# VHH binders against 5'-3' exonuclease (pol), part 22

Target 1, 302 residues: 5'-3' exonuclease (pol), of Buchnera aphidicola subsp. Baizongia pistaciae (q89ad1)
Amino acid sequence: MIIYKKNVNYLLIDGTSYLYRAYYAFLKFKNNFNKPCGAIYGMLNMLRSMLLKYPYSNIVVIFDSPQKTFRNELFIPYKKNRPKMPNDLKEQILPIHHIIKHIGIPIISIPHVEADDIIGTLATKLYKKKYFILISTNDKDLAQLVNIHIHVLIGTSNIVLDESKVKKKYGIIPKLIPDLLGLMGDNSDNIPGVPTVGKKTALILLKTFGSLENIYNNIEKIPKCLIKKAKTIYNNLHTYKKLAFLSQKLATIKTDINVNITTKKIKMLPPCTTEISNFFLHYKFYNWNKLLKQGLWLKNCK
Short names: E, the ipSAE of ESMFold2; O, the ipSAE of OpenDDE; V2, 0.75 times the mean of E and O plus 0.25 times the DockQ between their complexes.

## First folded at step 5 (VHH; framework vhh_6fv0_2)

Design c5 (from b47 with S31D D99G; at its last look DockQ between E and O 0.75; V2 from the best seeds 0.00; counts 0 for: pae E 12.1 > 2)
Fold by OpenDDE, look of step 5:
Structure c5 (fold): chain B 302 residues (1-302), chain A 124 residues (1-124)
Amino acid sequence: as target 1 above (302 residues)
Amino acid sequence: QVQLQESGGGLVQPGGSLRLSCAASGFTFSDYHMYWVRQAPEKGLEWVSTISSSGSTIYYKDSVKGRFTVSRDNAKNTLYLQMNSLKPEDAAQYYCARGTYYYDSSGEWYFDLRGQGTQVTVSS
């Protein structure tokens, strides 16, 4: 669904999500020195798109830390199925940070904290101040943050998830997404969930009882609400209760990270055109440099 | 304990040279981009230089280009800043900082880890 929102106060960009998308989209993109720079190019391309689409919004880019997080401590297998970042991508991170700085976009990265938790925390803080927040990410699990003032933009597309769209997509309201994932698991993040409980079953249970906690408070009623494999599901829920709640916890985006981030700290700076130009020339982005000189590359009306 | 410790500061005359060192401990030094920053009296924290984890990417503040050289020895967990042709305007407390940072609309730099600093004074 395309939602035209003229007054997006803050655009929170999942930088890590952008980074990987850019990297794979432009895998064959090399500079004149035969050095991979596709992630740099792709990142800038996406950021430029967002700057043009949301010229009056405060944009913030949030990145993951390479360090382990509390989730790794809670569950060792967490995201162990993810491949290590390629070296050629790793080498592009600093240039990306550098150029974003000169573009004037605030960057937030916190050791041992996932970008999602930073986004969740920041969105919550801004929400409390009655701002409208748009989160741009390819990770649909951030839909759990969706409410009347927080929407999720799928990448750089025009697909926006509001509460209605989240309900349609997931079959449940945003706040219960962690509960859903606690039951059915999340293979992408190697979150186990409860064995034999799939999405359909999980939705039935959540719709019936209202929450993971309430499901377990009423666990004896499970055989009456399920038509198929009721006994098996009941037994597994019983056996893997701890795992269900652990999975829920892993899937829950934190909104209370202790960070000294205020609205005053997440405003954009004027772009440094000289440094941007130098950057473009260094990477042989001549077309962009031309546009920059013409005042057409970066159009931020703030 | 995770820490950074700067050394090598001192008093020099204009045109003189200093070599700063930063010893890292308590973390995998080679996994982090490193920064040199400085703070002069009554001024905010100012970015000086950045070096990538591998050392392959380097950036300098314009005012120090051609005069300062950043380098690192990952085997020794040490960051360096060779400062030549020092000017009075270079006088400041110099800090090394780890590669996790954010910046705000004020242009201030924030780091999760920064040393205690070493004083550089440039005076005739």
Scores: ipSAE 0.160, ipTM 0.615, lowest interface PAE 3.3, mean pLDDT 89
Fold by ESMFold2, look of step 5:
Structure c5 (fold): chain B 302 residues (1-302), chain A 124 residues (1-124)
Amino acid sequence: as target 1 above (302 residues)
Amino acid sequence: QVQLQESGGGLVQPGGSLRLSCAASGFTFSDYHMYWVRQAPEKGLEWVSTISSSGSTIYYKDSVKGRFTVSRDNAKNTLYLQMNSLKPEDAAQYYCARGTYYYDSSGEWYFDLRGQGTQVTVSS
């Protein structure tokens, strides 16, 4: 098969979401000393797949830091429903960072900054330089970043979401996703939203008024909508206005984080084959070590 | 007042030993991977060792493996580097470091906090 040069110049990988996906996919996978290594194996497997699929893209992996962020300061319950990172996954992070570096893939992690905001900022900077960006993540909120040159892969789907596919899948254009979450909330991130306002109601309000701000600028016109329980919705919107805008702010990805990252700093480097081989031997990844020695593990990364 | 403070450097003869300490204050030490790095005169910053936040995962630069041992005591907020069989090429200013901005396009290690360093000198 012919693999053409893809128009994807940069592939931004949400490393934290990949880490969790790898961990839970390989819970029973243990190293030669009966220590869990499934997140290491799964992470490498997914990264190799992306290296092979996008051999001419610069791939960058972005991780969350363990520190609190501005969102935790704004709203103490933010993400409290998220399970604490399992200790055996926590132990696998350092080996994962080391092997990714030896493969030649740049890693970005900034203390007190969520990966989403790093991704949003970097994608926006690269977009302004006329690059095409693909974001790979489990976080549906990153779909808000989609435009003519920024596309996303969500979860295990192999369907790349552009603007039209985001609108078809979520019922709203990408830039209104924070407004949608400001109304309906997000139980997985413990973002409150407005009580009794679910996805259907939120979409009707946003299609009618165009934005969260416009909904509140026209709050007296809400009873004239064809929405079930319009009086109840009006009362809850009025009562929970502060929560709606707090929720919108929590759901909005920052694109202006002060990061000192240039395009030269996110170029892939040649792999350190000796260090990769030592790593594979240590974790008993013998088939991968064989492929590496044959020049086949990284062949499509040139 | 976030601070890292190295100590334990000094003059040793080739084959000798030193134990470096790094006292951390003003942050939750047990949340961070910690690093030892060094800088010889007229040379760039060189990575020496990494230890995970729990202490369970450790990496060494090849040239020090088997001679140096990194450890940490999270109850005392202290990072250690035991250096045995010291060689003249180990002479450098040694720093402990916290946190990483990984800018791998140049292969450099970036840290958001680094101590003042402690000098290790191996006499010729």
Scores: ipSAE 0.006, ipTM 0.333, lowest interface PAE 12.1, mean pLDDT 81
ESMFold2 (binder alone), look of step 5: mean pLDDT 82; pTM 0.824

Design c6 (from b42 with Y35S D99V; at its last look DockQ between E and O 0.83; V2 from the best seeds 0.00; counts 0 for: pae E 4.6 > 2)
Fold by OpenDDE, look of step 5:
Structure c6 (fold): chain B 302 residues (1-302), chain A 124 residues (1-124)
Amino acid sequence: as target 1 above (302 residues)
Amino acid sequence: QVQLQESGGGLVQPGGSLRLSCAASGFTFDDYEMSWVRQAPEKGLEWVSTISSSGSTIYYKDSVKGRFTVSRDNAKNTLYLQMNSLKPEDAAQYYCARVTYYYDSSGEWYFDLRGQGTQVTVSS
């Protein structure tokens, strides 16, 4: 659903999400040297779109680190189902960071910290300062961060998730999304959840009891709340209590990462037109170079 | 233990050449972009060069372009810096550094791992 733009103070971009989207969208895109550059092109295209759509917003791009995180330590199978980054994409990482830097957009990547946790922490800090934050990502699980000052933009689309939209999509309020995922699991991240508890069951339980914790505080009442497989679900909830809470923890975005990120450090810089032009010429982005020279490529008013 | 160890520094005359090496251990070397940085006396840390994980992309400081060449051997977990036509202003402690992609308002490269360095002296 298209929601009218609010005055966005900060646009936090899930760079990793953008990266993979760009890579797969432009998989066949190669330069004159037969080198893969689709991710570079796609990333720039998406970023340009954001710069044009949000000319008065401070934009920050956040990336994952290749290092293991606390989640890997907590649960070894965490994200084990995800393939390694393709070599073709890996080769495009440095150029992407290089060009983003010269565009003047701050980049944040912290060792052993997932991008989501950086986003969560930064959004929370900015929220406390009464800024309005828009998070751009293809990972809908970030909807757990949604409140009156934090909304989620689905990729580069015009679909914005506010509290109402999150409730409609998930059937639950944003803060209970981790609880939901703790019960039903998340296959994308290989979070197990509780066996035989699906989305419908999880929603019934959460709506009835209000939280994962409260579900377990009232576990004896569960057979009265469920029509189908009540006994099985009860037994599994009881047996896999630790797993449920572990799954919830894994699904919970951190908002208190100890990082020295301040508003002063995430300011956009003026673009370096010369370096950007050289970059475009190097990758044979001639149309963009033409636009750049005409002052039409970058429309950032800051 | 995760570490970087530089070697190859020394005393050379202006116009001379040196080849620096950096041995990496304790991490998957080919997953990371690597950089050379240097620090001259009474000066701050200065970026020299960055090379991509595969070695396919390289960036240099303008003042060293055409004179310095960065390379890597992922099979040996080693980073190299060939320095030709050395100038007195190139004299510094040279460090190998693992790149972390963090850019703030300074616009500088950031690193999460750095070696002990190797001294390069250029004198007549």
Scores: ipSAE 0.472, ipTM 0.769, lowest interface PAE 1.6, mean pLDDT 91
Fold by ESMFold2, look of step 5:
Structure c6 (fold): chain B 302 residues (1-302), chain A 124 residues (1-124)
Amino acid sequence: as target 1 above (302 residues)
Amino acid sequence: QVQLQESGGGLVQPGGSLRLSCAASGFTFDDYEMSWVRQAPEKGLEWVSTISSSGSTIYYKDSVKGRFTVSRDNAKNTLYLQMNSLKPEDAAQYYCARVTYYYDSSGEWYFDLRGQGTQVTVSS
């Protein structure tokens, strides 16, 4: 981890995943007006941790937008099983954006575009410019972006996942994660996959044939002795071929969205200490305000 | 289909008041944070105020704090700007804008939808 901190040029934060983690970690946290402020506190706590861990990295926070995306047009049930954002979390979003900007961290949110696709596009463009990128998220699907210079930190883990660690953790190389999800589906995103095909079967098929396309080009060669209930799986692969490829498409992160975001536009700014202090006092973060005044809240930042 | 339409501009003397309205159509208004922005001739777009989707949190540019009040009526899909104690420097084309939070390192805010604007002129 230490050797990566020195070499990480850009840290791309999945702001939506951070937001929900902060909200549910501090559900009862309230200000003097008995209004919830736990997502504000938790978000700041996690961002401060990242600022301190990666003092030389350019940090960018990316949020989902509320609008429908191309995936909703392709497959109406996509993410429809997810609950709507709680109203008391919605009320904390503007203050969170406000303080992140005063800390000097750029925020990206693009109408009709999922944060994953913004992250995928930015990471790919920065990679092509020879930068090292770390992505911090709770979404395991982002592991598909991992290559020699793009790494992922998932959840609260201190372990940065490179290609080797993605393969060890998930059983497949990063670029085949969409193929894996095309077969097994993803209940959290309401991505169907192929009925009766679970993770073990999908991994055997992908290790044997190399890709979803190759599995279907060689469907008659599926080894019956290596796959339990091979007849049922064979029939379902045939019956649900179009659903498998739709599921793969839904799970594939775009890296080429048409957005004019340059490295100059995502450069961090100096913090506005006065506005941060006013914010801390407003929300009764008095210990943090004391640390801020002593130069200890943001130490090692420019 | 998706539209913002500003109204309520006009000519006012220094120290006077105006109330601007912005009618929204074609999208779910109460899902979005909204801003007022303004543009004087041959100048860039200047942020004035941002209001949360419910109206519970509001931020103002320092130069308008205490003089301007933004509000919204989500039942009417309408954003308002009450401008009091108007100064010559407030003269501008005023726009209602839907917020994207596309904040870059130049310090500029970006908006994905903006109306045609309404002109505010301050003269004595």
Scores: ipSAE 0.274, ipTM 0.700, lowest interface PAE 4.6, mean pLDDT 85
ESMFold2 (binder alone), look of step 5: mean pLDDT 82; pTM 0.816

## First folded at step 6 (VHH; framework vhh_6fv0_2)

Design d1 (from c3 with Y35S; at its last look DockQ between E and O 0.01; V2 from the best seeds 0.00; counts 0 for: pae O 14.6 > 2, placed apart)
Fold by OpenDDE, look of step 6:
Structure d1 (fold): chain B 302 residues (1-302), chain A 124 residues (1-124)
Amino acid sequence: as target 1 above (302 residues)
Amino acid sequence: QVQLQESGGGLVQPGGSLRLSCAASGFTFDDYEMSWVRQAPEKGLEWVSTISYSGSTIYYKDSVKGRFTVSRDNAKNTLYLQMNSLKPEDAAQYYCARGTYYYDSSGEWYFDLRGQGTQVTVSS
């Protein structure tokens, strides 16, 4: 369900998530060009939607860096199941960055730091200043960041997750999502978890004991729990204790990245309409160019 | 699974009216601009109208302005085209398309999904 929030101070956009969504959504995009532009169009389409929906919010787009992160060092198989970025998508990265900047939206990308950790850190800093933050992403794992000051918008115009919605969706409160993923794993990111421990078992354990740490503090009680194959689960928890905590760590979004991100750096700038127009004309986005000239493409300037 | 399905076409007399519908499925409908295009016999595909995500911005081909009205219901994942004062030159196969088209008559097409179309015939 879409919830309109008038007092969204900052809209943090998971740019990497948007990028891939745009690419695959417009994979069969038709035009007269021999070079790829589907991701560009899709990205702008989604961003424009956000600009229109949140005209008074400060929007920031955060991207992954191409460099390895601490997670790759901690666990070599981390995200190894992900396909490499296609070449036709790679060619669209610079144009996307170019147009976003000239629209006036600040971009943050930090070498060796994942976008999620930047988002987590930035959101934390901002809510400490009593701002309300909305995170826009297709990655549901960012729900772990949800609290009274931070909500997550899944997709560009879909469900807004507050604490209640997260609990309903996951069956557990936001702060325990990493614990859940530590137990059951996350195939999407190739996080192993504990063998034979599935979502159902993990939820029962977390509801019973309160945290991954407390599960292990009470591990001797597991065989007496009303779970399927309790003895097997006990043995596996015992055997793969290190793996469980590693998995939890991998699944935990950092909120304390040591980076200097100031409010000035994430401030939206006035759009460069001339450059935007040139861009639209170059890619023959003539409808958008007309809207731009009419002042109907961009959100209100601050 | 991603699909557009047009309906509402038929035979009308000059000056008559039709209302076309397009049912969308398999994707987030309100994330996309939607367009109507048409193709008459022995002619190429031509753009008719485009509507933005929320419906706040609308474009029309000059020849249909004042006669055609595009709208959308995002809750129903449906695109509409109300066609009034139909002319013989409006007769064509009408398609719903996900995406946008040129503003001018010679412009580029930017779409990645199109329905099977619905036939509109205008004859006395």
Scores: ipSAE 0.000, ipTM 0.237, lowest interface PAE 14.6, mean pLDDT 88
Fold by ESMFold2, look of step 6:
Structure d1 (fold): chain B 302 residues (1-302), chain A 124 residues (1-124)
Amino acid sequence: as target 1 above (302 residues)
Amino acid sequence: QVQLQESGGGLVQPGGSLRLSCAASGFTFDDYEMSWVRQAPEKGLEWVSTISYSGSTIYYKDSVKGRFTVSRDNAKNTLYLQMNSLKPEDAAQYYCARGTYYYDSSGEWYFDLRGQGTQVTVSS
């Protein structure tokens, strides 16, 4: 067993990434009226797995907000390349919130605040209280939050990213991931970066100068032998300086959002077994209902 | 700019009925789940019902199930609450609310937009 996983005090779940993974994993699941319910099933399956694996952890699910945030104010194209949520997935959100509530897991979704910033703020606050935090997500950019007591579990693999694994995976320490994205951009979030600067060049510059700010303070010292195409890269770094720092700002997860969320507000509640049973019967999850009645489905939260 | 405006409140006798309306403006109404919440003098803010963006899924507080019906008309940007068999404990200021609610362990309910409310009074 991995010893620090037994000692995880808080498990912060990126609910939006779980929702999409559940939806696409179970597209063929439908209820009695031929309406999709696979995201409901898949979400519950993943949450149950986490409850069983981390029985002493306080679990919190965080969902993204559809409203504009400060990033949309700073850069209008930010995430505009993302398709809208499928309608049959949208239909499943209310039932998913309903069952998570009755399991006793707190849900946090704050208008105008991205889930990443809620996760970053909560994880940082809890870390300062000397708690151990595991963040479960498919978003690799949350790796910037990793430190000695904040780790990230990416996807379905059992690979927990600590500081050394982040450095191996990204080529840079966690706190410099925003600087890396400031240079190379992030096509998935429509973050521009510096044109023609890729990952390899960005890593060399960051390893040489230590930060995006230091790169620009020393832009005249970029030697031709350090970087292939140094003349082109130098010109683009100079021309697109504002875009580099804008991109870094867009990629930086906030850890100081003024949110009235205390440890009491994120404490799990006892499950409402009657409501869970009614839910399972409604969706024809009969085997789960049998396990629930036997006390084998749900961890008692205390 | 964005607004929710409740109407249809008033005085009713026990066992009577009222129909509340909530007119939405300044946003795309059918992108949002909508809720009814209420506040009585002896109680804090209390959740009543939530309806999905299409109206296909509806949840009610247990104490109002079978008596209250929430509906929405997305073409008219309007949310409705039909309240039947009204009881004195239903007397409250009723608010419509927009968005995925923020739920935490403290029992607090958060919404990204809430109207000014309409008063329901049940005499007896």
Scores: ipSAE 0.434, ipTM 0.786, lowest interface PAE 2.6, mean pLDDT 85
ESMFold2 (binder alone), look of step 6: mean pLDDT 77; pTM 0.776

Design d2 (from c6 with S53Y; at its last look DockQ between E and O 0.80; V2 from the best seeds 0.00; counts 0 for: pae E 3.5 > 2)
Fold by ESMFold2, look of step 6:
Structure d2 (fold): chain B 302 residues (1-302), chain A 124 residues (1-124)
Amino acid sequence: as target 1 above (302 residues)
Amino acid sequence: QVQLQESGGGLVQPGGSLRLSCAASGFTFDDYEMSWVRQAPEKGLEWVSTISYSGSTIYYKDSVKGRFTVSRDNAKNTLYLQMNSLKPEDAAQYYCARVTYYYDSSGEWYFDLRGQGTQVTVSS
């Protein structure tokens, strides 16, 4: 595992995912002026952990922007069931961006583009340049990006998901995750799928026919398959064909967005220790300021 | 129509004061961090300050800290810059800018919308 850590060239962090994790982990944490700062502390704690675990990796943090994307144009209910960001978390974002900048980690957020599509495009571009990429996120849909040199950490797991581990966890290879979601939907993103088709049925169909397209090209064979309620499934696949392919399209991460971000622009910079120290003192992170002065905040502890 | 309109520039003596305002329209002003940036003829764009959505957190360039004050009135969709103790080096075209988080490793902040600016001139 330690040998694997040395081989990661780029670590792409889903910053919005990290924000929510930090916020809910430290809900009661407030500064001396009774203002919430738990997301600031938690975000720094998680980023420091990644800096220590992957000292040879170039780290990039990617955030969503608040603007509508092409998915909202395709399907108005897309992600409408997501709760709004709490106001006390929203107010911690500017300090978080401030400190990440002074640590020397580049941040990317592009108007009208979801973070998933930025991550997908960057990971694919870097993979084509023969780099090894690790993506850290809570979004299980990013597992579709996994290949020989693109791997994913999901949630708080210490387990890096490669192709075989994605197949073990999801029952299907990474590239078919959009097809799986096209059939079964995704309630968290308000992606509809095909009514009555759940995970087990969708997996049987995909293992039998190989893709969503092939399922529909062979739809007359479905009543003969070994699935529960084959006649009902056949009827619903016919009735909701457009919905299945719309759902697949919504679930597919773009890897080809027009992003003028060069590898030079995403290279980490040296930390600005005076600004980091001022920040730590402002938020009363005295133990971290002590470690920073000793040159240990970014180093593995003995 | 989405726009930012700066106003309040003018001629002032060294040590004087000036208050700039920026009227926002066509977008949800409360959803965005806002910045002031400036440009002198011999310089590129220079970051001056950034203010959070509610105005509770503000960062300033070191050279203006203590002299400039940023505020916002979200009910009026307006951003303000109070400039005190003005110096000749503060003379510039001042722009109100909507922040995006398209930050790269060169240390540049990216802004997806700015106004036409308002001129601040400092002369004896």
Scores: ipSAE 0.376, ipTM 0.761, lowest interface PAE 3.5, mean pLDDT 85
Fold by OpenDDE, look of step 6:
Structure d2 (fold): chain B 302 residues (1-302), chain A 124 residues (1-124)
Amino acid sequence: as target 1 above (302 residues)
Amino acid sequence: QVQLQESGGGLVQPGGSLRLSCAASGFTFDDYEMSWVRQAPEKGLEWVSTISYSGSTIYYKDSVKGRFTVSRDNAKNTLYLQMNSLKPEDAAQYYCARVTYYYDSSGEWYFDLRGQGTQVTVSS
């Protein structure tokens, strides 16, 4: 297994992203336990992989809260297209928190704050301290956080997004990703964007003018741009200016949430092997329990 | 109005039993994990038990395992704590708390709502 970077100081894991990935990946997971446990197993499997892959990194897991956020207040339709969390997944949350705790990984979940904003804020704080941060997530929108000290690992894969890769993927630099989404929208989050402005047009505009703000500062030049339906685009940009900036705001990950997160508070602790073993036995993870007893569950064989 | 109200506390002899209740109002009760916490005189708040949304998963403080039983009735918006074989060290103000977040390396339970509490006294 190729380790991306040995000197990753902090690995910030999007726990919510991991949770859903685990849930769907192990939907058919069968054991002798009558309670749903596929998400638990999957979560642990992914976390174990990260622990083994990045043995010298401080790992933090960040989760969403069930409460509404400022984005819901700003835009009522925000993420309304998302299905509610299934009950069988919901019931697995507490056990997941429990086992992560005993593994010794700090967990952050803040009421009314999205995990992305916590990750953004924490990454920024750590960045200022000159640490190298790797963010592990399945949400590609977090690529907006990428810089020389912050990279994004796509899930549990070996694909790491640096500045160059982000530019290749999105066609724009990381800091302009919110601007791009402000123009074209994001269906996944039900962010509207500007009507009729697609990715291609948005990219041309951003490359030409440099930012959403500059696009509007130069809006009179749009009809003369070499874009399809330039007049229509001009009219829509003009009409939906407020919506464009709202969409940008919704797509922008916050990096300045008012939370007192210190490096001391997110320090990993030694694992509690007794509790981990009890957990494995409870959920009939016998193979893992065996490995744990042998000191191999968290041990890298390299 | 979001509110938790505890009841059922009292004076018992060592080895006695009490059943605490917590009535929740003003929010969707089954959308939240719930906990019992307690605070003895001159001591800090300590976690006692947490129960999942449907009650399918339960965790206890080690010192109360086998003696205390947490349960919930979502139809009645009520949390319960059956306390058996009470010890003098169990004497405390007991609070019902709504679980909200985790914020440190220890994974300690954090709460955004807590009742006024009910007093449990254990004395011979």
Scores: ipSAE 0.496, ipTM 0.793, lowest interface PAE 1.3, mean pLDDT 91
ESMFold2 (binder alone), look of step 6: mean pLDDT 82; pTM 0.815

